# Miniprotein binders against p73408, part 32

Target 1, 371 residues: p73408
Amino acid sequence: MRQILIAPDSFKGTLSAGEVCQIALDVLAPEFDCVAHPLADGGEGTLEAIANNLDGQWQTVRVQGPLPDQTVDACYLWLPQEETAVIEMARASGLPLVPVGEHNPEIATSYGTGELITHAARRGAKQIQLAIGGSATNDAGLGLLMALGWQFLDSQGQSVGWGGQALGKVAEIIPPVLNAFPQVTVLCDVTNPFYGANGAAQVYAPQKGADPAMVQRLDQGLRHFARVVREFDGFEINFPRAGAAGGMGGGVAWALETKIESGFTAIAKLTQLEQAMAGCDLVITGEGCFDHQSPQGKVVGGVLELAKKINKPAIIVAGQCQLSQTVLPNVLKIFSLVGPDMPLEKALQHPQTALKKRLVQVKQYLIQSQN
Key: E = the ipSAE of ESMFold2; O = the ipSAE of OpenDDE; V2 = 0.75 times the mean of E and O plus 0.25 times the DockQ between their complexes.

## First folded at step 14 (miniprotein)

Design bb2 (at its last look DockQ between E and O 0.91; V2 from the best seeds 0.85)
Fold by ESMFold2, look of step 14:
Structure bb2 (fold): chain B 371 residues (1-371), chain A 109 residues (1-109)
Amino acid sequence: as target 1 above (371 residues)
Amino acid sequence: SDEVEELAWAIRYLAKLIFYIARILKKRGDKDAADKLRELAERIRDLAEKFEETGNPEYLKQAAELVEEVAELIDEVLEKAEKLGDPKLAKFAEELAEFIEELAERLEK
């Protein structure tokens, strides 16, 4: 019997990766033995995808929100067997937590994310996977680091406080003595440097509420902090990816000696995607991509590259056929949810029906190929 | 391996703590001690990177020797801080000495 790995991304805005897997299992059984392996790229649905693959326990912690006068209940995923915590920064320090009209990266803090890390460490985590997408902040991780015991002082020996406004005030950095600390891996798919024309402030601070004058102040703060770090231990903080999440990528890489991984790569390693794929005869992967304006998804691309590497055939199921230009040699066929028999509007209104219809076609294709 | 990564991290983080105390000594006018500590921190950090890249235990052996040298210097810093009545420096040096002792035990294994 042909054993099939179902390894999709979410169909963003319509179906979770887990829902895609369940529909595929229902349609393809009993004729095919399917294994669900829902994935994510470090963004939407990351904790949920991991929870579907591994025996995880949700941990809810009341922490500091992005605004100084705000607390939030933020959750992360504890994986006791793996001794690993998976933390999404956005659940504690994310832009969606900030009320409309109150967006301000000069005051928003990453402190609550540091509180999640502290909680995970006390829980016994040896590794932390830190997804940093969707942040409200431009503080280079200063809030996060303060929650871990770091002190950032101005020229008068006083705390610089929270937010992006604090960066330009830093004159002294006092690290905590951390006898033991989890290995932190930052999940990051953007390549922006710490500061400059393509840096954190110039590119991302406007989306977080910064007007042009604020963007200039934030960028200068990041430049100043980079100088202080260089004076501290010679570290060159203005590297590719350092600008992610308002400078969080650079700040924690320097301070916590973190690894930086693409979101897909980290999740694929954690969930043992290669081992799962090696045990199957065929891979079905997919993504939403209904607007054709988005570049190819990291999950689909990563699954296809791995399938090619270990010589496994693949089938793609996608919202629309953006992937036709990225086809790899091991791709047998591509199925689009949207087509003459399923207009875009109907597919968006009834995504389960649209997906099921295409998976029936996948089933028929697979039966034909066996004959 | 997990042990390799944990040791490499601890050695790199030790270097960061040494850079801090070297900076404090420089500001207080103890340039010779500051220069020694800063040079040791750079070498320790480089050895940790080489160990992580190669798995070669010789880099750990070399790092362990430098860690012992740092321990002696930190003891001297602690004594000076106590004599001058600098409680912040004394507290940090005590905590760092403890860190170093724990790391040295791990390096023997």
Scores: ipSAE 0.803, ipTM 0.933, lowest interface PAE 0.7, mean pLDDT 89
Fold by OpenDDE base, look of step 14:
Structure bb2 (fold): chain B 371 residues (1-371), chain A 109 residues (1-109)
Amino acid sequence: as target 1 above (371 residues)
Amino acid sequence: SDEVEELAWAIRYLAKLIFYIARILKKRGDKDAADKLRELAERIRDLAEKFEETGNPEYLKQAAELVEEVAELIDEVLEKAEKLGDPKLAKFAEELAEFIEELAERLEK
């Protein structure tokens, strides 16, 4: 019996990676022995994807929300065997937590994410995987760092406060003495620098509620903070990926002396994707939209590169496929949910049905290929 | 190993703490001490980076030697801060000294 690894990303806005796996299992069994291995890119669904692959314990902590007057019950995943906490900043400092009409990246704080990190550290985390997608903030992680004991002072020796508005006021930085602190890995797939035309403010602040004037102020704040950091220890914070989550990537990488890694790479390592794939005869992967960028570093691209490396055949099941018959190494076939028999609108309205229908075709293809 | 990675991180973080003290000393006009500590911080950071790149434990040994030199200088900073009545600097220097002691013990193993 052919063993199949089901290793999809989420179909953004329609199906979680876990749901995709379950539908695939339901369709492909019992004819095929299938192993579910849901993946994520460090964005939405990362915790759920990891929890589905590893024995984890959900931790709920009451923390500061993105707005100053807001508290939230945020959850993170504790992996006791790995002594690892997986934290999504969006659970504490995320855009969905901000009420409609109150989006303001000058005010929004990452402080609650720092409280989650503190909680995980106190619980005995040796490692922290910090997913930083979906932020409401453009504070360069200042709030998060303040929760860890960092002080950012203005020219008068007063705290700069919270939010992106604080960045331009920073004159002095006081680090905490951190003993036995967990190693933090920041998970991010964006390559935006800290500031400038492609920086955090210019690219992402508008979607967080910034008008053009606010974007300029936030970018100037980031530039100012970058200068203060350079004066502090010579560190250049304006590097690729530093702009992630409103500069949190850069701020955390600098302050906590950590690297920013691909979400896929980190999750693949943590969940032992290579080992799982090595035990299977075929991998089925997929995402919402498979395009010319998909092979170059997202979940599907990472799975395909790994499959190629270990010489496993792959099938892609995409919500939409924009690639014309691109001969990808080891890819047997690409299936699109959207097709002549399934218009885009219908697939979006009924993603489970659309996926099931396409997986039936995958099953038929696999059966025919064995004969 | 995870332990070695943790040690390398601690060394990098130590360098950050030393940069802070160097900055404070510079603001207070103790230029010589500030410059020396900054130099040591840069060297310690560089050694930690080289260790991460190569995995050669010799860089950690070299870092350990510099950490000892830093320890002596931090003790001097602590004494000066106490004499000058700067309780904030004194407290930070004390906490940093403890951090260095713990790190040094780990580096000797």
Scores: ipSAE 0.853, ipTM 0.953, lowest interface PAE 0.5, mean pLDDT 93
ESMFold2 (binder alone), look of step 14: mean pLDDT 81; pTM 0.800

Design bb3 (at its last look DockQ between E and O 0.96; V2 from the best seeds 0.86)
Fold by OpenDDE base, look of step 14:
Structure bb3 (fold): chain B 371 residues (1-371), chain A 109 residues (1-109)
Amino acid sequence: as target 1 above (371 residues)
Amino acid sequence: SDEVEELAMQIRYLAKLIFYIARILKKRGDKDAADKLRELAERIRDLAEKFEETGNPEYLKQAAELVEEVAELIDEVLEKAEKLGDPKLAKFAEELAEFIEELAERLEK
């Protein structure tokens, strides 16, 4: 009996990776032995994807929300065997937590994310995987760092406060002495620098509620902070990926002396994707939109590269497919949810039905290929 | 390995703390001590990076030697801070000395 690994990404806005796996299991069993291995890119659904693959314990902590007057109950995942905490900053400092009309990256703080990290450290985490997608903030992680004991002072020796507005005021940095602090790995797939035309403020602050004037102020704040950091220890914070989550990528990487890694790579390692794939005969992967960029570094691209490396055949099930040809020789076939029999609108309205219908075709294809 | 990365990170973080002390000393007019600590911090950081890249334990040995030199200078900073009545600097120097001791023990293994 052929064993199939089902290793999808989320179909953004429609199905979680776990839901995709469940539907695939329901359709492909019992004719095929299927193993679910839901994946994520370090964005939304990362915790759920990991929790589905590993024995994890959900931790709920009451922390500072993105707004100064807000508290939230935020969850993170504790992995006791790996002594690892997986934290999504969006659970504490995320855009969805900000009420409509109150989006303001000048005042939004990452402090609550720092409280989650502190909680995880106290629980005995040796490693922290920090997913930084979906932020409400453009504070370069200052709030997060303040929660860890960092102080950022203005020219008068006063705390700069919270939010992106604080960045341009920083004149002095006081690091904490952190004994036996866990190793933090920042998970990020964006390549934006810290500031400038492609920087955090210019690219991402508008979606967080910044008007053009605010974007300029935030970018100037990031530039100022970068100068202060350089004066502090010579570190150049304006590197690729530093702009992630309103500069948190750069701020955390600098402050905690950590690296920024691909979300997929980190999750694939943590969940032992290669080992799982090695035990299977075929991989089924998929995402919401498979395009010319998909092979170059997201979940599906990573799965395909791994499948190629270990010589496993792959099938892609995409919400939409814009590619007419398979880029990788190991890809047997691409199935699109959207097709002549399933208009885009219908697929978006009924994603489960659309996926099920396409997986039935996958099943038929697999049965025919065995004969 | 995870262990190599952790140790390299700790050494780099130490360098960051030393940069802070050097900055404080510079602001206070202790230029010679500030310059020396800054130099040591830069060298320690560079060794940590080389260790992370190569895994060669010789870089850790070299870092350990520099950490010992830093420890002596931090003790001097602590003494000066106490004499000058700067409790904030004294506390930080004390905490840093403890951090260095713990790290030094790990570097000797």
Scores: ipSAE 0.833, ipTM 0.946, lowest interface PAE 0.5, mean pLDDT 92
Fold by ESMFold2, look of step 14:
Structure bb3 (fold): chain B 371 residues (1-371), chain A 109 residues (1-109)
Amino acid sequence: as target 1 above (371 residues)
Amino acid sequence: SDEVEELAMQIRYLAKLIFYIARILKKRGDKDAADKLRELAERIRDLAEKFEETGNPEYLKQAAELVEEVAELIDEVLEKAEKLGDPKLAKFAEELAEFIEELAERLEK
C-alpha cells in the first residue's frame, strides 16, 4: 500500500492548510495511507500549520498593541521539545489591530512584539522564529528592541519614544547585556532595502496610513537611523530584506545579530519536511490561486523542488495552475479546482466541495495507476 | 550546526557591547582604551563570522584570546567607574564582565 504525504499551503481565503489535509485524509482513506503535513510560508496561518505538525502549547500574553493606548491579548506557539517559540508580529503589532481611521506608522509601535519575545525567552526558548508580515509599524523595530532593554536617546539624553517619528531623533544607542538570550530568526520573503525608492517607507508606509509628507519623514528617519548604526559599529543596515515590516528586518538583524530566512525554508526545517517526504512514496501538494494566473506560491514551489531533489513523484491540486507536466517530470498530474464542471464563482462559494471533487479524481487516478 | 550559529551570534553580540563601551570611553577622553577596545571588537566580530562560515575551531581559539584581553580592560573600566561614581557605567561593565565570563567557559569547550 502506498504512503502519501499531503503537504499543501492554505487555499488562501477559503481553506486552511489543515482543512485541506483533513479533506484529503477523508477522501483517500482507507485505500491509501496518508500523512498530513500542512505548511505555510511565514504569513497568515503559520502558527496553525506548525501546531498541526508538532506538539505545541499556545501562549496568550497581554501586551502593548500598535497604538500607544492600546493593549491586546496576543498569542504565540511554544514548542517545548524543540525549545522554540514561533511568533507572528502581526498578532501584537499588526495592521489588522488598528481601526482603519487610526492608521499611523509615525506613532505605531512594535513594543508588544518585543514583549512576546521577552515572555518566550523567560519561558526557556533557545530559538525564536519571528514572522514579520502584516505590520502596522515603520519604527525599524525600535519598539521591539526597547521592550528587550535597548535605549534610544535623543541629543538631550531623553528617550526618542515610540513609532516611526522616533527614528530621526536617535543620537545614542545603549544596548542591554542580553545574557543567554535566544537566537531570533526573522522570517521574510520580501527583498526591499531599508530606505530609498524601493525602501520600507516609500513602498509600504502608504498602505499603513502615511500621506506623502509622512512617507518623506519616515524615509529620512530610516536614513538617519542607518547613519547612527554605522557610527555605532560600522554595520550597513541598508541591505536586501532590511526594509521588511517597516525596517524591522534590518533593525532586528543588526541589533540581535541574527539572520533573515525565508518562511518556507524555516517551517520546512522546523517540521522536518524532508524526513517526512523521504518516508512516503509520493507527495500531494497544493494552493488556492483561484482567480488569477499568478506564479506558483513559495510552498508549492518548495515542495516540488524538494520532491525532485529526493526523487519523489508529486501531484498538484490547485485552484488554477499553468505548469506543464512535461516541464516538471516528477509531477505525475495536475488537478485544477476550476474547470468546466466547477466554474470559478462556484469553487469560491463552495471550496470544500470543489476540493473534495478533485481529490476523488486524484484517488481514482491513483487506483487506476496501481493496475 | 545550530550550536555553531548560536555561539557565533553570542560572540558578535559581545562585540556590540564592546563597541558601546569603547564609544563611552572616547566621549570621556580615554582615547587609548577606546581605540583598543574598538579594534578588539572588530577583530572579535570578524573571527565570529569566519567561525560561523567554516566551523573551524582555530577561529574560536583566536577569539578566546581576544576575549581574555577584553576581560582585563573591562575590569579596569569597572574600577575606574566605581572610583569616579558613575553607577550606570559601573553596572554595565559589571554585567559585561559576567557575560564575558560565561562566554569564555563556552569557548573552552
Scores: ipSAE 0.825, ipTM 0.940, lowest interface PAE 0.6, mean pLDDT 89
ESMFold2 (binder alone), look of step 14: mean pLDDT 83; pTM 0.831

Design bb4 (at its last look DockQ between E and O 0.90; V2 from the best seeds 0.85)
Fold by ESMFold2, look of step 14:
Structure bb4 (fold): chain B 371 residues (1-371), chain A 109 residues (1-109)
Amino acid sequence: as target 1 above (371 residues)
Amino acid sequence: SDEVEELARRIKYLAKLIFYIARILKKRGDKDAADKLRELAERIRDLAEKFEETGNPEYLKQAAELVEEVAELIDEVLEKAEKTGDPKLAKFAEELAEFIEELAERLEK
């Protein structure tokens, strides 16, 4: 029996990675022995992809939401065998948690994400994988750090409070004495610096509700905080990736000595993708790409690079794909959901049907290649 | 590999705590002690980074020597803070001394 690894990204806006796997399992069985390995790149859906691969325990914690008067029930994934917690900051401090019309990165806090980290540390985590996509905040992680015991004081010796508005007030930083604290790894794929024309505030704060005047205030706050950090221990916080999640990348990297990894790399390592692929004869991967025809995404690209490294053939199933098989030597065939028999609009309206149709064609292709 | 990274991270975090207490001492007029602690923090951080990059235990041995020097200075800071009635500095120095003691025991292994 030919053993096939099904290792897709989600099909953005239509199907989760787990749903893609389930449809593939249903179509390819019983003729093929399939192993589901849903993936993600560190954004929304990351915890679910990992939970499909590992024996984890969902932990629900009542924490501070992004708005000061808001509490939320936020989940993270505890992996006791790996002594690892996987936390998505967006579940505690994310933009989707903010009601329309109340978006305000000058007041939004990352404090609840810090509460999740504290809970995971008390649970016994030695490592924390922190996905920072989808944040509502521009506070450089000050809220998160305050939840861990850091104090940020103004020139009067009083707490600067929460939100991006607090950054420009910082005059003194008091670190807690943290012993045996878990290694935090930030999952980050953007390269924006802390401040400036390509920085956190100027590039991302508008999407979080900032008008131009607020963007300027937030950028000035980040610049001020960078000066205070440099005076504290000489650290230059304005480096690539530091601007991720409203300055979280820089703030947490500096304060907690975090590692930074791409989301796909971290998830592939944690879920043992290489070992799973080595045990299969073929990998099927895929992604949505319905509304743009960019080159392959980070999950598909990473899966194909790994497949090439360990000499495994691959099939791609995507919404629309402009890849050339000659550029991808281990790729046997590429199937596009959109085609003459499945126009884009129909595929978006009926994504399960569109995917099933192409997977039937994949099945037929594989059966014919064995004869 | 993971143990190398964990030890290096703890040593770098120690340096951050030393930078803080050095800043407090400078504000209180203890410029010589502040400058010494700041210099030690920079050297400790640099050694931790080299240890993390290379895995070479010689960098860890050098860091351990500096950590012992810091421990002595922090004990002096604690004694002075208690005598002068500075409870915030005394509390931080006491917690830092405990952090250093635990770290020094790990560095011996």
Scores: ipSAE 0.817, ipTM 0.939, lowest interface PAE 0.6, mean pLDDT 89
Fold by OpenDDE base, look of step 14:
Structure bb4 (fold): chain B 371 residues (1-371), chain A 109 residues (1-109)
Amino acid sequence: as target 1 above (371 residues)
Amino acid sequence: SDEVEELARRIKYLAKLIFYIARILKKRGDKDAADKLRELAERIRDLAEKFEETGNPEYLKQAAELVEEVAELIDEVLEKAEKTGDPKLAKFAEELAEFIEELAERLEK
């Protein structure tokens, strides 16, 4: 019996990676022995994807929300065997937690994410995987760092406070003496620098509620903070990926001496994707939209590169496929949910049905290929 | 190994702490001590980075030697801070000394 690894990303806005796996299992069994291996890019669904692959314990912590007067019950995933915590900053400091009309990246704080890190550290985490997608903040991680004991003072020796508004006021940095702190890995797929035309404020602050004037203030704040950091220890914080999550990528990487890694790469390592794939005869992967950028570093692209490396055949099941029959190495076939028999609107309204229908065709294709 | 990567990370963090104390000393007019500590911090960081790039344990050994030199200087800073009645600097120097001691013990293994 041919063993198949089902290793999809989420179909953004329609199906989780776990749901995709379940539908695939339901359709392809019993004719094929299928192993579910849901993946994520460090965005939404990352915790769920990991929890589906590893024995984990959900931890709920009451923390500071993105707004100063807000508290939230935030969950993170504890992996006791790996002594690893997986934290999504969006659970504490995320845009969805901010009420409509109250989006303000000058005020929004990452402090609650720092409280999650602190909780995980106290629980005995040796490693923390920090997913930083979906942030409400442009504070360069100052709130997070303050929760860990960092102090940022103005020219008068007073705390700069919270939010992106604090960045331009920083005159002095006081690090905590941390005898024990977990290794933090920041999961990020964006390449934005810390400031400038492609920086955190210019690119991402508008979607967080910033008007053009606020964007300029936030960018100037990031520039100022970058100067203060350079004066502190000579570190250049304006590097690729530093702009992630309103500068949190840069701020955390600098302060905690951590690396920024691809979400896929980190999750693939943590969930032992290569080992799982090595045990299978075929991999089925997919995402919501497979385009010319998909082969170059997203979940599907990462799966395909790994499949190529270990000489496994692959099938892609995409919500939409914009690539003409690009001969991807080891890709047997690409299936699109959207097609002549399934308009886009219908696929979006009934994603489960659309996926099931396409997976039936995948099953037929596989059966025919064995004959 | 994860353990060796952790040591390199801790060494880089130590360098950050030394940069801070050097800045305090500079503000207080102890330029010579500040300059020396800053130099050591830069060298320690560079060695940790070279280790991360190459995996050569010799860089960690070299870093350990510099950490010992830093330890002596931090003790002097602590003594001076106590004599001058600077409790904030004294406290930080004490905490940093403890951090260095723990790190040194790990580097010797």
Scores: ipSAE 0.857, ipTM 0.955, lowest interface PAE 0.5, mean pLDDT 93
ESMFold2 (binder alone), look of step 14: mean pLDDT 81; pTM 0.804

Design bb5 (at its last look DockQ between E and O 0.91; V2 from the best seeds 0.85)
Fold by OpenDDE base, look of step 14:
Structure bb5 (fold): chain B 371 residues (1-371), chain A 113 residues (1-113)
Amino acid sequence: as target 1 above (371 residues)
Amino acid sequence: SDEVEELARAIKYLAKLIFYIARILRKRGDKDAADKLRELAERIRDLAEKFEETGNPEYLKQAAELVEEVAELIDEVLEKAEKTGDPKLAKFAEELAEFIEELAERLEELAEK
């Protein structure tokens, strides 16, 4: 065992996937030939993870922010060889961009994300990977679509305006004639439908600043919009994943005739994870919390399934592990940052040190396994 | 293939544009034309979905035939819109006709391979 692929997720709130890789390289080299392959789930850190794997060019564009009076400098990643733009909606329409106390999903708009898409298209993108995590919005992507030339009119023939408040006013839809528009792939790992008890508003609007009354209004708006879409072309927008990013998943999938893919699957394909893994003897993966859902989860679960498919052994390095030694196929061992020698609080305060300490143990384990 | 997906997407988007025209015609009382265009849009979409799933070029050929029928109907819509003084509908019909022409060229190029 000489070649090791290091393919972690971020340790949410502590270490980026890139930082995890670097620490692993520092510990495991030169005894092992290590290849860094940082991964992401289409959430925060997706651009950075891709930029660490592929030659990319950062593009900075001044766009509409989530609030009507706000402009932001948003970055996206241009991949010239793949003619692909990778866009995180959170850079233009994200919750962190909204000042504390001004969170309002009835007002917040996705328009700036549409401006990024437009910029990427003009730059020559044939493909756009759209990560839709961390949104401030519950506008079903109306703002984004308006930036692309869609018109949504009320019963008086006036524009419905921006935000989740616009949804219930939509009476007429005017699509643009889009020639040679890039293929947009929406990256999403949530399975929420468009509306209802598990829909966008009920599940996600509270964390975006919605009170219970606002949640009800937003859900009714989504229901109304779904009816108007059905009347327009017969499309049923209330499908699994449609509720992602306040209904943007559904709105964009419908409007642009796109698929919603797992963030991991898309990133793994884009970064050629399978090829990289095939060239290695062992995979080291990890995440912040490895639990009962993790084997079916986003990054770590995807890496493990791929490793199983191509018969590669794997090691998991988790921030914390809630699973007893679950004999996962092809998993040699699970290492937890948190342990008797490293309390949770200390691991959270000093994640680099905690990870390094565990990677030293991984190194020792690997050396012993070769003997 | 990426090419299959791209073309299927373009055809589905065309169907969406046709649904819009059909809706406008219906609002204006041209029910027969609206119903015909809606039917064609549904069929074109279904063919694009089948093409995306199977990669069978036969579905593209069938879609191309329907697209030609749509093109003729859109020309009629354009002429009528011009005669009735509906510049918004005329403009959209013109843009849609151009879109169809470009798509038809792409379909022909693929059918020859």
Scores: ipSAE 0.847, ipTM 0.948, lowest interface PAE 0.5, mean pLDDT 92
Fold by ESMFold2, look of step 14:
Structure bb5 (fold): chain B 371 residues (1-371), chain A 113 residues (1-113)
Amino acid sequence: as target 1 above (371 residues)
Amino acid sequence: SDEVEELARAIKYLAKLIFYIARILRKRGDKDAADKLRELAERIRDLAEKFEETGNPEYLKQAAELVEEVAELIDEVLEKAEKTGDPKLAKFAEELAEFIEELAERLEELAEK
């Protein structure tokens, strides 16, 4: 019996990675022995994908939301075997938590994410994987750091407060003494610097509710904060990836001396994807991408590169995909949910049915190829 | 490795704490102590970065020597803060001394591997 690894991304907006795996298991059994290994790239669905792979414990904490008058119940994943907590910033400080008419990165705070980190540290975490996608904030992580005990003071010796508006007021930084604090790794896939034309404010603040005048003020605040950091210990905070999540990438990396890693790479390592793939004869991966014919996503690309590295054949199942099998020689075949027998609108309306139909075709292909 | 990265991070964080206390001392007019501590922080951070990049334990050994020098200076800062009645500085210096003690033990143990 051929053993098949099912290692997909979510089909965003339609099916979670876990749901994709379950449908594949249901369709391919009993003819094939399938192992579910749902994945993510550090964005939406990351905790759920990890929870499907590892024996984890959900921790729900009431924390500060992105708006000053808002509290939220935020979850993170505790992995006791690995002594690791996996935290999605967006669950405490994310844009979806803010009503559309109230988006304002000048006031939104990352404080609640810091509260999750504090909780995880008290739980006994030695490692924290911090996914920072989907933030509402442009505060460079000041809120997060304040929750950890950092003080940021203005020229009058008073707290600068929360939000992107606080960055330009910082005159003094007081670090806490953090004994035995867990190692934080930031999961990040964008390369934007801290400030400037390609920086956090210019590129990302508009989608968080900033008009052009606010974008300019936020960028100026980031530049000021960068200067204060340089005066503090000489650190140059305006490096690639520092602008992620409204400057969180730079702020946390500087303050906590963390590293920044690709989301897929970190998740693949944590869930031991390579070992799981080595134990199988074939890998099936996939992603949604219904809206546009685009290049493969980070999960699919990473799975295929790993499969090539360890000499495993692969099959791709995607919402829409025009990748050439010639470009990816370890790919046996590509199945698109949208096709002659499944128009786009029908696939979007019934994604489980569309996926099942293609997986039946995958099954038939695999049975025929063994003869 | 994870152990190398974690230790390098702790050493770099120590440097950050030293940069802060050096600035406090300069504000109080203790220019000589502030200059010395800032110089040590820069050297400690540089050694931690080289250790992280190479894994070479010689950089840990050199950092450990500088950390001991910092420990002596922080003890002097604590004594002075207590004598001059600066409880906030005294508290920070005391907490920093505890951080240094734990770190120094880790540095000595790993450098002997």
Scores: ipSAE 0.810, ipTM 0.931, lowest interface PAE 0.6, mean pLDDT 89
ESMFold2 (binder alone), look of step 14: mean pLDDT 82; pTM 0.805

